VH-VL binders against Acid phosphatase 1 (APS1). Designs and how they scored, part 5

Target 1, 240 residues: Acid phosphatase 1 (APS1), of Solanum lycopersicum (Tomato) (Lycopersicon esculentum) (p27061)
Amino acid sequence: TENLNSHVFPRPLIIEYPEKQLRDELKCTTWRFVVETNNLSPWKTIPEECADYVKEYMVGPGYKMEIDRVSDEAGEYAKSVDLGDDGRDVWIFDVDETLLSNLPYYSDHRYGLEVFDDVEFDKWVENGTAPALGSSLKLYQEVLKLGFKVFLLTGRSERHRSVTVENLMNAGFHDWHKLILRGSDDHGKTATTYKSERRNAMVEEGFRIVGNSGDQWSDLLGSSMSYRSFKLPNPMYYIL
Key: E = the ipSAE of ESMFold2; O = the ipSAE of OpenDDE; V2 = 0.75 times the mean of E and O plus 0.25 times the DockQ between their complexes.

## First folded at step 1 (VH-VL)

Design o2 (framework fv_cosibelimab)
Fold by ESMFold2-Fast, scan of step 1:
Structure o2 (fold): chain C 240 residues (1-240), chain A 123 residues (1-123), chain B 112 residues (1-112)
Amino acid sequence: as target 1 above (240 residues)
Amino acid sequence: EVQLVQSGAEVKKPGSSVKVSCKASGGTFSSYAISWVRQAPGQGLEWMGGIIPIFGTANYAQKFQGRVTITADESTSTAYMELSSLRSEDTAVYYCARDRWYSSGWGRAFDIWGQGTLVTVSS
Amino acid sequence: NFMLTQPHSVSESPGKTVTISCTRSSGSIASNYVQWYQQRPGSAPTTVIYEDNQRPSGVPDRFSGSIDSSSNSASLTISGLKTEDEADYYCQSYDSSNHGVVFGGGTKLTVL
């Protein structure tokens, strides 16, 4: 019904580059897009030129709006599903940057600009104080109410089981069917391989993986994929 | 140990704006939000809204939507509440409170309270 | 939007037990956590109970909280009443459907 371009002069064939501030913003916006679409090879740290961009994205409305949107879409999908009578319909949630936010830790470690320090991160994990992501808790409660069984599948080590349970419960998460962490046999595996193997085991047990929420492509890709996957943004780090 | 320290009392004209500050201990960056609660003389407590400093996003009570803006500066551990279009009915003590916000909602625990800031709106 | 209703005032003698109720007008009281705050004249509120029944460090075990689904109410119970307990007490919960914090109207506790 509306035609806004009917009386506009033709757009130039050659588009001038934006002024420096816009150009710098576009560099980092396009970098984040490439990262979130899995078009970038594995990486260790964010580009130095994008440090301010990533910080502003993570602590500002951009991150909040995108995680809200992903969880809302997942909730609509969950409501549309006809569950079986056998209690075998499963929703998988990753933990870090999916249910629990490690943003307090990353705020002290330059939001992805520092090389990951597993010793320091383990100390943070042992505090058991990671806050919940609000939209994910809402989705979590919704899928439980709809009758899904919830599996929590995390790259955290089995040695952190106790504090992870405590943190999850204090953050408002309850009534999961299984919490699966990395055991001794999983050392040295990529997250993609490890999580694929755990999903394979679920399918072999007769479960149907209807939904899967995670912030890394390694949470979602590989074998025994969910019927639908929902990827939360995370420009701070990459896990293969 | 942990404390919230608010800016001093203010007297404002109707139609103006007031911006109250609340400086917090570093612990607020870990798992806490800051809420703003007001109390008119002789009246009860009324929630205005809150902010999760680490996310930079605020949520407001419907009554104050459009008139209140809550912000945070992580580098100084300070939260701010700005109320515009002031009326005599906005005369109140304004409190900031550390809110143990989780995704289950606001007001899960207001465990540390600021001392309060008296804002008087008079012509 | 729901309301939390408290008695306007309660009175009891030192050493006795008092209970202050907080009734939710719609929806279950158990669907959201309930907190209790103590406010003395001229002072900011302080938390005496959070998450239905938890006490902050430094709050005496004389203070306890409970939920009663049958009456759709939360209760703050103070045993071994002392004159220093004299204050206004506010209950508070969260309305998840309207995304807002709800306070009760407050109860003035008089000791003696």
Scores: ipSAE 0.000, ipTM 0.403, lowest interface PAE 15.6, mean pLDDT 85

Design o5 (framework fv_cosibelimab)
Fold by ESMFold2-Fast, scan of step 1:
Structure o5 (fold): chain C 240 residues (1-240), chain A 123 residues (1-123), chain B 112 residues (1-112)
Amino acid sequence: as target 1 above (240 residues)
Amino acid sequence: EVQLVQSGAEVKKPGSSVKVSCKASGGTFSSYAISWVRQAPGQGLEWMGGIIPIFGTANYAQKFQGRVTITADESTSTAYMELSSLRSEDTAVYYCARVKGYSYGRPYYFDYWGQGTLVTVSS
Amino acid sequence: NFMLTQPHSVSESPGKTVTISCTRSSGSIASNYVQWYQQRPGSAPTTVIYEDNQRPSGVPDRFSGSIDSSSNSASLTISGLKTEDEADYYCQSYDSSNHGVVFGGGTKLTVL
């Protein structure tokens, strides 16, 4: 009976909501926070009321500052790691919205407000002109200098291998150990399943996945996870 | 191929809890979301929540928040839905359903459904 | 929060075409994909349309889906009606703002 009494069940905390203008200002910031913390169910387009917010975030200082911070933290972690002398310490990078920016494409498609069109996106990919994310390029170069093997693990199809290699090299990325794209056997798999299976293969081959950078939770979670994961923001789309 | 097999019918007293299982076979269990949907007699479909087993992350419909718990055991390829504080209004057929996902922001749908589990709440 | 509203029932004769609507109460119907499920008495639902207008393998081409932004509605159209099409039909979408799955109330299709 010592711990059993009605007063141990207090009333729920009720927090008064701020004025309407402040509520409206916070609505889209709160939505983006929920997106980035993996608390939103799978979705197809951004909320229409947040279209201007997402555009401003993606082309403004918010996105740049957050990408810079994630890359800086990853670099500090990488420097702290005592690498083995066997060359089996790996850093994995996702490609789209991690190393290469598709913002030129999304600027013509309302930054996530339009339903994704894989035919139009494939045409963009085939141009091979996606620019590098500057902070990710710095991180990429740093982990190479530190002695990590770099694996690029992308949801892009094998049919895009040649143009993806050309785009990456023109954007300043060189000397990766492996570039892994979706093969025919991977069609229809979620990104989480596909990337987990590829990480499992790396571990079975004897590699240690020390770091992993991606913009989607599907890049980072699942089986054979890295020792540390670094998630770049991306409120424009969701990949399961 | 892919099959979802649910546990058998349950009869429960008001105020108790029920835990329904959904065993997946034939496909990759861990990477596909499993949702729970109920249907009261003569009524429509009502989404309760879902889980992505590989993440261990569950999300719940507002109506059921605080009463429902959805879990998954990857070793047995089984998802569970536990509903507490049962009332007669909770009498329904409870379905599990698999959600098929796609790359590049493409949405998904319920591609396979379990056979359903009748839960009757009576005093 | 939004609701998906369907007619309670529709009826039509064999061989004719029927259309079932699914209207979104707020926000654009085009903002999230719409699925359609068929449920015959005593059975679990099965998918007849996914991602607005796609058919799963094994679903006859008599079934089609469409989106109309002007009426803020999705529609399921069944041509060449057969008695086996008698069922309850449910539309389903996602509320991205509240991160939840939303079902329509269901439409009972009678073929007579």
Scores: ipSAE 0.000, ipTM 0.420, lowest interface PAE 15.1, mean pLDDT 86

Design o6 (framework fv_cosibelimab)
Fold by ESMFold2-Fast, scan of step 1:
Structure o6 (fold): chain C 240 residues (1-240), chain A 123 residues (1-123), chain B 112 residues (1-112)
Amino acid sequence: as target 1 above (240 residues)
Amino acid sequence: EVQLVQSGAEVKKPGSSVKVSCKASGGTFSSYAISWVRQAPGQGLEWMGGIIPIFGTANYAQKFQGRVTITADESTSTAYMELSSLRSEDTAVYYCARERITMVRGVPYFDYWGQGTLVTVSS
Amino acid sequence: NFMLTQPHSVSESPGKTVTISCTRSSGSIASNYVQWYQQRPGSAPTTVIYEDNQRPSGVPDRFSGSIDSSSNSASLTISGLKTEDEADYYCQSYDSSTHYVVFGGGTKLTVL
């Protein structure tokens, strides 16, 4: 190779770090962070090297502490809101991994390592036995007591309406204003588009979407966003 | 009817870059992912990468990382694929394809394809 | 990390049945869904099978897909073969380790 030109451009003012050795432990912590901050490209399964990390996070104190914090912050926000007297202030909750936990299903399917099997998941859903996330149940009861109307907006199919109602009630959820599931016209839509369209309809009906709780960015982003959004962690799967 | 319409054929010199467009019509552009797939003369299909326009998030095949950039403009319902540092082996027909998700957490597949754009890299 | 291997070409007479295989080199074929695309000369590909065995609207029931975990292969079967079925056929799956789409090398189907 020939000598390089000695002329150089001024260096930008940026922080420089030396190269570091990356271990699976650090790689998996970083992976989860970028998943939860919406910086990762769409994915179908967790990285194989992160299987133990995801399992330990989901069944350990990490998951519990983070869902508790998110729900506590949401409750403080809810208490700070001055509701209108027209009964049009709404809190939206996603169902799966927001109100109901599918951990019993995922414990038998390696916490995100297996490609999603809709037939097997549907069998689990039809059991109607998904347990409540305790911190979300507490938040749910708080927003109802404060006078919010609760809308449940789920990516579950309309064919699962009856069992979803049964499961929610057995888990301690009551008195929602609407439970909205995917209809035939929602076939082929991303969750982001589907949920945006449903929120658009709520706004067109005159509702104010004051809060929205979900475990996927697709529950929270798009059009007709809530005044405040609260994202629960979920490193096991990704929904567009 | 959903249709993907691509820009016309291009002839480029080695070392230059090319930017191919894919305009979606007849459906909701922002609600679906768009992938780019190329096919060299007499060869098979090769996935380059994809973008979800509503997020602006792009993912690239490792072979093309650093050379390919996929972008989308929701206001014009158009996705773009720009390939830099062109080589003669980049001569191919470049297709855009729409990824469809058929279930709440289903695996996407390509349900509509553009007509293809021939990019010829000649010295 | 893995590749999908298809026969380079198959040939058969009108009215008969052909089967095109797609073999995964490492990892289970059943671990990710398989799609099949048809590409006629001078045309863009079109989907004939998605999610292992599902048919898009407009695809004749002569087309079917299957998975055989014991041979680590997916198969596309075309019965009642017609001249218009002459095309290149590609299988496609997903690599969980690299997070990218993997295509098979393609099979040229000749109908004489």
Scores: ipSAE 0.000, ipTM 0.418, lowest interface PAE 14.8, mean pLDDT 85

Design o7 (framework fv_cosibelimab)
Fold by ESMFold2-Fast, scan of step 1:
Structure o7 (fold): chain C 240 residues (1-240), chain A 122 residues (1-122), chain B 112 residues (1-112)
Amino acid sequence: as target 1 above (240 residues)
Amino acid sequence: EVQLVQSGAEVKKPGSSVKVSCKASGGTFSSYAISWVRQAPGQGLEWMGRIIPILGIANYAQKFQGRVTITADESTSTAYMELSSLRSEDTAVYYCARGYRGYSGYDWFDPWGQGTLVTVSS
Amino acid sequence: NFMLTQPHSVSESPGKTVTISCTRSSGSIASNYVQWYQQRPGSAPTTVIYEDNQRPSGVPDRFSGSIDSSSNSASLTISGLKTEDEADYYCQSYDSSNHGVVFGGGTKLTVL
């Protein structure tokens, strides 16, 4: 009928989508997006249907490109900062999946499909052979050169201090102001609580937390947050 | 209410090119995809390609890739389809049609232009 | 690209119901929305169904659309046939992989 050519369609104003059904690969891309944007509730393992996706992402160009981008953006920010005259401007780095890669360990543990085994992970840590993330090493050297004090804040136990120091130095990291690990009083605390308390202590000592790099939101959120936070991707595991 | 008005019929020689226009009136031009669909005499509808004016991007059916160019001029609310290296098989009515916003990737067509007959003959 | 296959012609008497099928050659018919267009001789097409089963304002409720996963097909059903329903009908879907629109071959509906 002639009216079919002239009428506005009666529907709500909603963004239209090209596909009625989404493929599993796109579902896993969206799962990773909500993980990285802090929209997912706490979880223990990756979805089984996303196992191949996570492996491909971690060993492929995706992970490498994203950590490079985070490092580049952090470096630009660091260069833009007008440091104080007192030498109290701080950059905080998490260690695991931020400075050191545990990918060799996770390659033998299905890249997040296995429930975390602290005994097996501790054996890996004790080897002291985790490689550096190259883009993070570059950023680390840049912030040192710019005059930042570097604090390393890790969820690793104090009992692993010696091997962690050895691993970090062999991976090219040096000249940090402090390396902070979990003490006996920190057992049982969430990473968010533990790291917040340590950042609060830094602020009480008169330091300004200008930047903070980590792979978990628990590295970045809570009390005494940095002025700028930089989150590296990590779809393999979640830390509370 | 949006209307699409196309340029008039054309007769072309084999090997030449044709450029058909499609002018939108009565609504928003830039936020909707404009597709080009042809129909040979007695035959079905064949999609050639589309342009999303707001994004400045065009996509073409593989069969026409390299021979068709779709452009848009937002200042005049006009889309164009240029087809080169014409053959007798290109004799058809050429329609422009407005779809949903191109970023949706979903084109249901309303309105359609009146059609432009292009005849390729020696 | 996949193909959409329609019967070349269907016919039915006034007042009866007719169904036109549209079968997808590869991939699920449910993967992308299906639209249906009506074209009378000498005229541009007009939309009678969009997004599988929705009717534009002004299209009678005699027109309905459906999806059948068992046959990998979409269907346009016209009940209470009128002489003015005589036209060519085309189904159309979208190929997300190639960012292209796909039309069925068309079905000529004769009302006799």
Scores: ipSAE 0.000, ipTM 0.379, lowest interface PAE 19.4, mean pLDDT 86

Design o9 (from o1, 15 letters changed; framework fv_cosibelimab)
Fold by ESMFold2-Fast, scan of step 1:
Structure o9 (fold): chain C 240 residues (1-240), chain A 124 residues (1-124), chain B 112 residues (1-112)
Amino acid sequence: as target 1 above (240 residues)
Amino acid sequence: EVQLVQSGAEVKKPGSSVKVSCKASGGTFSSYAISWVRQAPGQGLEWMGRIIPILGIANYAQKFQGRVTITADESTSTAYMELSSLRSEDTAVYYCARSHRYYDILTGYYMDVWGQGTLVTVSS
Amino acid sequence: NFMLTQPHSVSESPGKTVTISCTRSSGSIASNYVQWYQQRPGSAPTTVIYEDNQRPSGVPDRFSGSIDSSSNSASLTISGLKTEDEADYYCQSYDSSNHGVVFGGGTKLTVL
């Protein structure tokens, strides 16, 4: 015989939240949170309804306060580390939206609402005028002072090496151990694959990757991950 | 704290040019932008353009393109605004103003420090 | 390519609250930050509000800024009005399309 009670589930006991009319600010704040936690991937542009929110966040105190907090936490971690005597302890920094801000470019391209145009972005890169993120510059100086070797690992092309060096130095960054850009063999690789391969090479050379700072999960995830990773916010774009 | 000090009042004839200076004291000049804003007697504020001294890049309001030139000398922390082909309508107080941070300049243009103003009178 | 429109004048008694509007003619008021400057006769402008609603050090909390997307306007509100608040007030935003700063026409505040 069929026992209907075994197939008829009682009304579930669930937490019932009061019905809320979400304001536009709450909708976009929620979107930014899920994007930063890597719950929405991949994507090409920000939601059209959140364009004003993303602009206000990027040029306002929100972005500054969050990059300040990430850099402060990273600095405290760096101070807590007992470095080896061999000079093989490394901190990796991504460049774009980690050390250098492309905000002047994105201000003319709707802060992530436009589909990425690599030709136009390359023209901006070739100007060599991206400003420093001040909190990252402070962290950079702190890890150098503590005795870390600094590796800069960027998705920028080798053809932009000279202008990237010039831009970094004019922005206040000096004394890195290596600056690693995409070579011809890296064309077509995802950032996750490319950066994982470069970190694998560092480990094979005997370096210990103690810290890693980047604005994309592709800067931080994959193989040969750092002992600690520090993710800066970036709601304007997604890199796979 | 940073103070902007401008050059003194000028009286010019129509068709001539004027060059006003703006010197920053008590702080850095290089990582900020300097805007020029004018105000005709009894009228409102009108933006003319700005320079980012560290980059040597100036941008001008469409109305003033071809007549205004904004320059900066980082070594003396001094910005200059030169206006050519002067007309009686150019009679105004000219202000220089500093913008908070370079990367905010293209998006907000918050002017946190202002010079005292320079009166330029164009008459014959 | 847009204009910011302010009332030419407003007046109010000491101790009361006054609000000055700044309406954007095209495009969203929320698309770019709005600053508010105070100018007393014979003086250079000084900032009372920056980035829509932030107060510089030394500006009393009687001054506040807000954005209303439904009316496409920014507002400067001054509560507990004092005689020293008598001045011209200018809103300012940025036109991303034409890469230029835009000022409102200014509002003369009279405290009587």
Scores: ipSAE 0.000, ipTM 0.407, lowest interface PAE 17.3, mean pLDDT 86

## First folded at step 2 (VH-VL)

Design c6a (from c6 with light chain S29D; framework fv_cixutumumab; at its last look DockQ between E and O 0.01; V2 from the best seeds 0.00; counts 0 for: pae E 15.1 > 2, placed apart)
Fold by OpenDDE, look of step 2:
Structure c6a (fold): chain C 240 residues (1-240), chain A 124 residues (1-124), chain B 108 residues (1-108)
Amino acid sequence: as target 1 above (240 residues)
Amino acid sequence: EVQLVQSGAEVKKPGSSVKVSCKASGGTFSSYAISWVRQAPGQGLEWMGGIIPIFGTANYAQKFQGRVTITADKSTSTAYMELSSLRSEDTAVYYCARVSGYDYVWGSYPFDYWGKGTTVTVSS
Amino acid sequence: SSELTQDPAVSVALGQTVRITCQGDSLRDYYASWYQQKPGQAPILVIYGENNRPSGIPDRFSGSSSGNTASLTITGAQAEDEADYYCNSRDSSGNHVVFGGGTKLTVL
């Protein structure tokens, strides 16, 4: 039996847990905190003893609450910005685990316990059935309404442009200014380098990167960093 | 294209200090960490430490703590490695390398660009 | 353990496949990077992460990991692949970078 709430709310004093489980939970909670705060990187797969923890977190209320909290804060920030009249203020979104959820895929792949399989993931991507993250969709709509230009900057390959577009549209996303995927020249670059270069290009074109939302630190860090960045939680995997 | 240009060869006496420079060009110096790696003749690579230029924060291998100082000058896009109390076993080629991401001084983040190395010879 | 271990030397026949392995406790938690070094030259990054190749690196180079090991595989070894290969990663503490001892690859 999964105890989803035990990871989000304080444990009642009347509930007894096995000592091992408590130790693992504390270890895993600490681990998640460290990785999410960028104090541990790069890491490979999730710790084996944290498999259940990560699963329960991802499918439980904890993940949703954190996504909601980050998105809400991003929304408030977006509202507080005085946008220029030139239409050059930009909000960047990542796609995977930012706008679209790959949780259905990872539910079949032990939530990050397994070594990443690019072939299997590509098959999933090619299905074009990834659901939207609700809070992200809300934020997305809000920033558009406010007048931001939306750039989608993803590590997905250019070969998946069509299916990615279709998936995004079906998930409720529309009216982005530009969708950027990895071209042939981007192959082999770290995500940090790749995304930094793309942001540099935006800045060179005269855009102001006001907001940036992503689930990976490689989405947010590097050159031409956003005025404010918002890190969505993702304890399942780390992208260099 | 990113290039790391290092200072020239050094010949030093035991007990003295050496300071090697590494000038970066073709990129955003402040956005990446710089690591220092040395290689003694016929030996393997040895990580000494690194620095995040934007923060000025350096991290050192335990072996060199107290004896090595790594600094960076953002205005000139130059990193420095100073090694004191030189010994004969410090004779090596010293490399600077860029580590992708400014917060990845340590770890398994790739060293994607390397200097050509600086030969430091310590002899009586 | 705060060290990475490699076989000091391996050989491969021209056109054949060779795997160079790096072993260490830290590899359970952290990715490895692989570097090729030829005599008198600086190291060159050839593989990083799970299986990422920088631009300019031939596709015959690939990476993998399992347990406390990381491996560099050359599928269809060429004469120019003869070199020293080093892995690096975090140490067990996660606070420092450590290199393997290096593997000398001879192409026969």
Scores: ipSAE 0.011, ipTM 0.509, lowest interface PAE 9.3, mean pLDDT 89
Fold by ESMFold2, look of step 2:
Structure c6a (fold): chain C 240 residues (1-240), chain A 124 residues (1-124), chain B 108 residues (1-108)
Amino acid sequence: as target 1 above (240 residues)
Amino acid sequence: EVQLVQSGAEVKKPGSSVKVSCKASGGTFSSYAISWVRQAPGQGLEWMGGIIPIFGTANYAQKFQGRVTITADKSTSTAYMELSSLRSEDTAVYYCARVSGYDYVWGSYPFDYWGKGTTVTVSS
Amino acid sequence: SSELTQDPAVSVALGQTVRITCQGDSLRDYYASWYQQKPGQAPILVIYGENNRPSGIPDRFSGSSSGNTASLTITGAQAEDEADYYCNSRDSSGNHVVFGGGTKLTVL
């Protein structure tokens, strides 16, 4: 009670957290929760008032811990699956913000506060220097070792195939079974439509899509969905 | 730099077989498919088939099914094409080429690096 | 017979623009890749996808597609561009590779 506190200390030691500061931080954690639960209408930039929050989340331990937990859960699921003998069990990975981190690019573009500039992003892609997400590389290696076919399904254009292959290999990814990029006939499709049609083709070829790892709901939702989907956090951008 | 080094020219009799090698360097051999393409004198390019070394799976053009065997040895980074029951019409240059992708969807990926070719002459 | 159709020969005057075409039903849905072959040499990749050039291919080479037709365009044709040009893509089954018959480009 208050009477005990007054006797223990010469004067009260009170660390005041300003009400506005606490509400502003909770506002941004709440915003990120509704982002990751797919509860926002399509958006182009992060809220300006959350710019510092997003930076701290992305460069600090929060993002890494959450990415690690998602990949650990995916690995446990992968180990639990009884694979068929026909080599038709597939794990799908997206590339950007799933296997390769574009955080170096986004750190120069205010972590999602700037409207996306595909010309500048393509310059970054053409450098071929995006680092691996470490826990995703670990999961990638594990599902290969378990006997899954690994398909990479990305919204990157076919024109970036060679540099994407080089970047993936330099980042430690080897031995994927397919790399699927947007072709000319995918122009104008949303990512959801594009990725659904490619998954439909996999199922029509007789593959079973057992796991799917991606940072965007467009990677995971639509037709021919995987048996289990693993959504990596990414509050910096949204793709339809 | 990706480089494909093919075995030397061969002269064969009708009814025999030939085995052409293609050694890859400057990349991850297991990660890329290797295709075989032939060209008879004065004629166009003809896809024979290919292999995905990491899976050991081969895919053959229908025309060559039953006569061609394509294999890979990951330990030496070498692909092989063996054509049996040779006829004079099999006289051609045989190329190996790296396929930019290495998956099951043949024809979706360019052949970005080519060997110099192996001349096979089938004559009496 | 090839599922991809190319004209067997095309001529262009030095410095002018030429378009080489490749036509087939599968090209409505899939890219063609383009290869240049000079006499006595292996083919080399010059264009893939819609309009991607490998490193070392001059920017006078470009690609495009419309309907079931893929096109290779050479602007400012030079004598060294005289060669055979092949397209390839997926065949009608979707399981195999098919090449066009080739186009002999003569630079006048």
Scores: ipSAE 0.000, ipTM 0.438, lowest interface PAE 15.1, mean pLDDT 87
ESMFold2 (binder alone), look of step 2: mean pLDDT 90; pTM 0.936

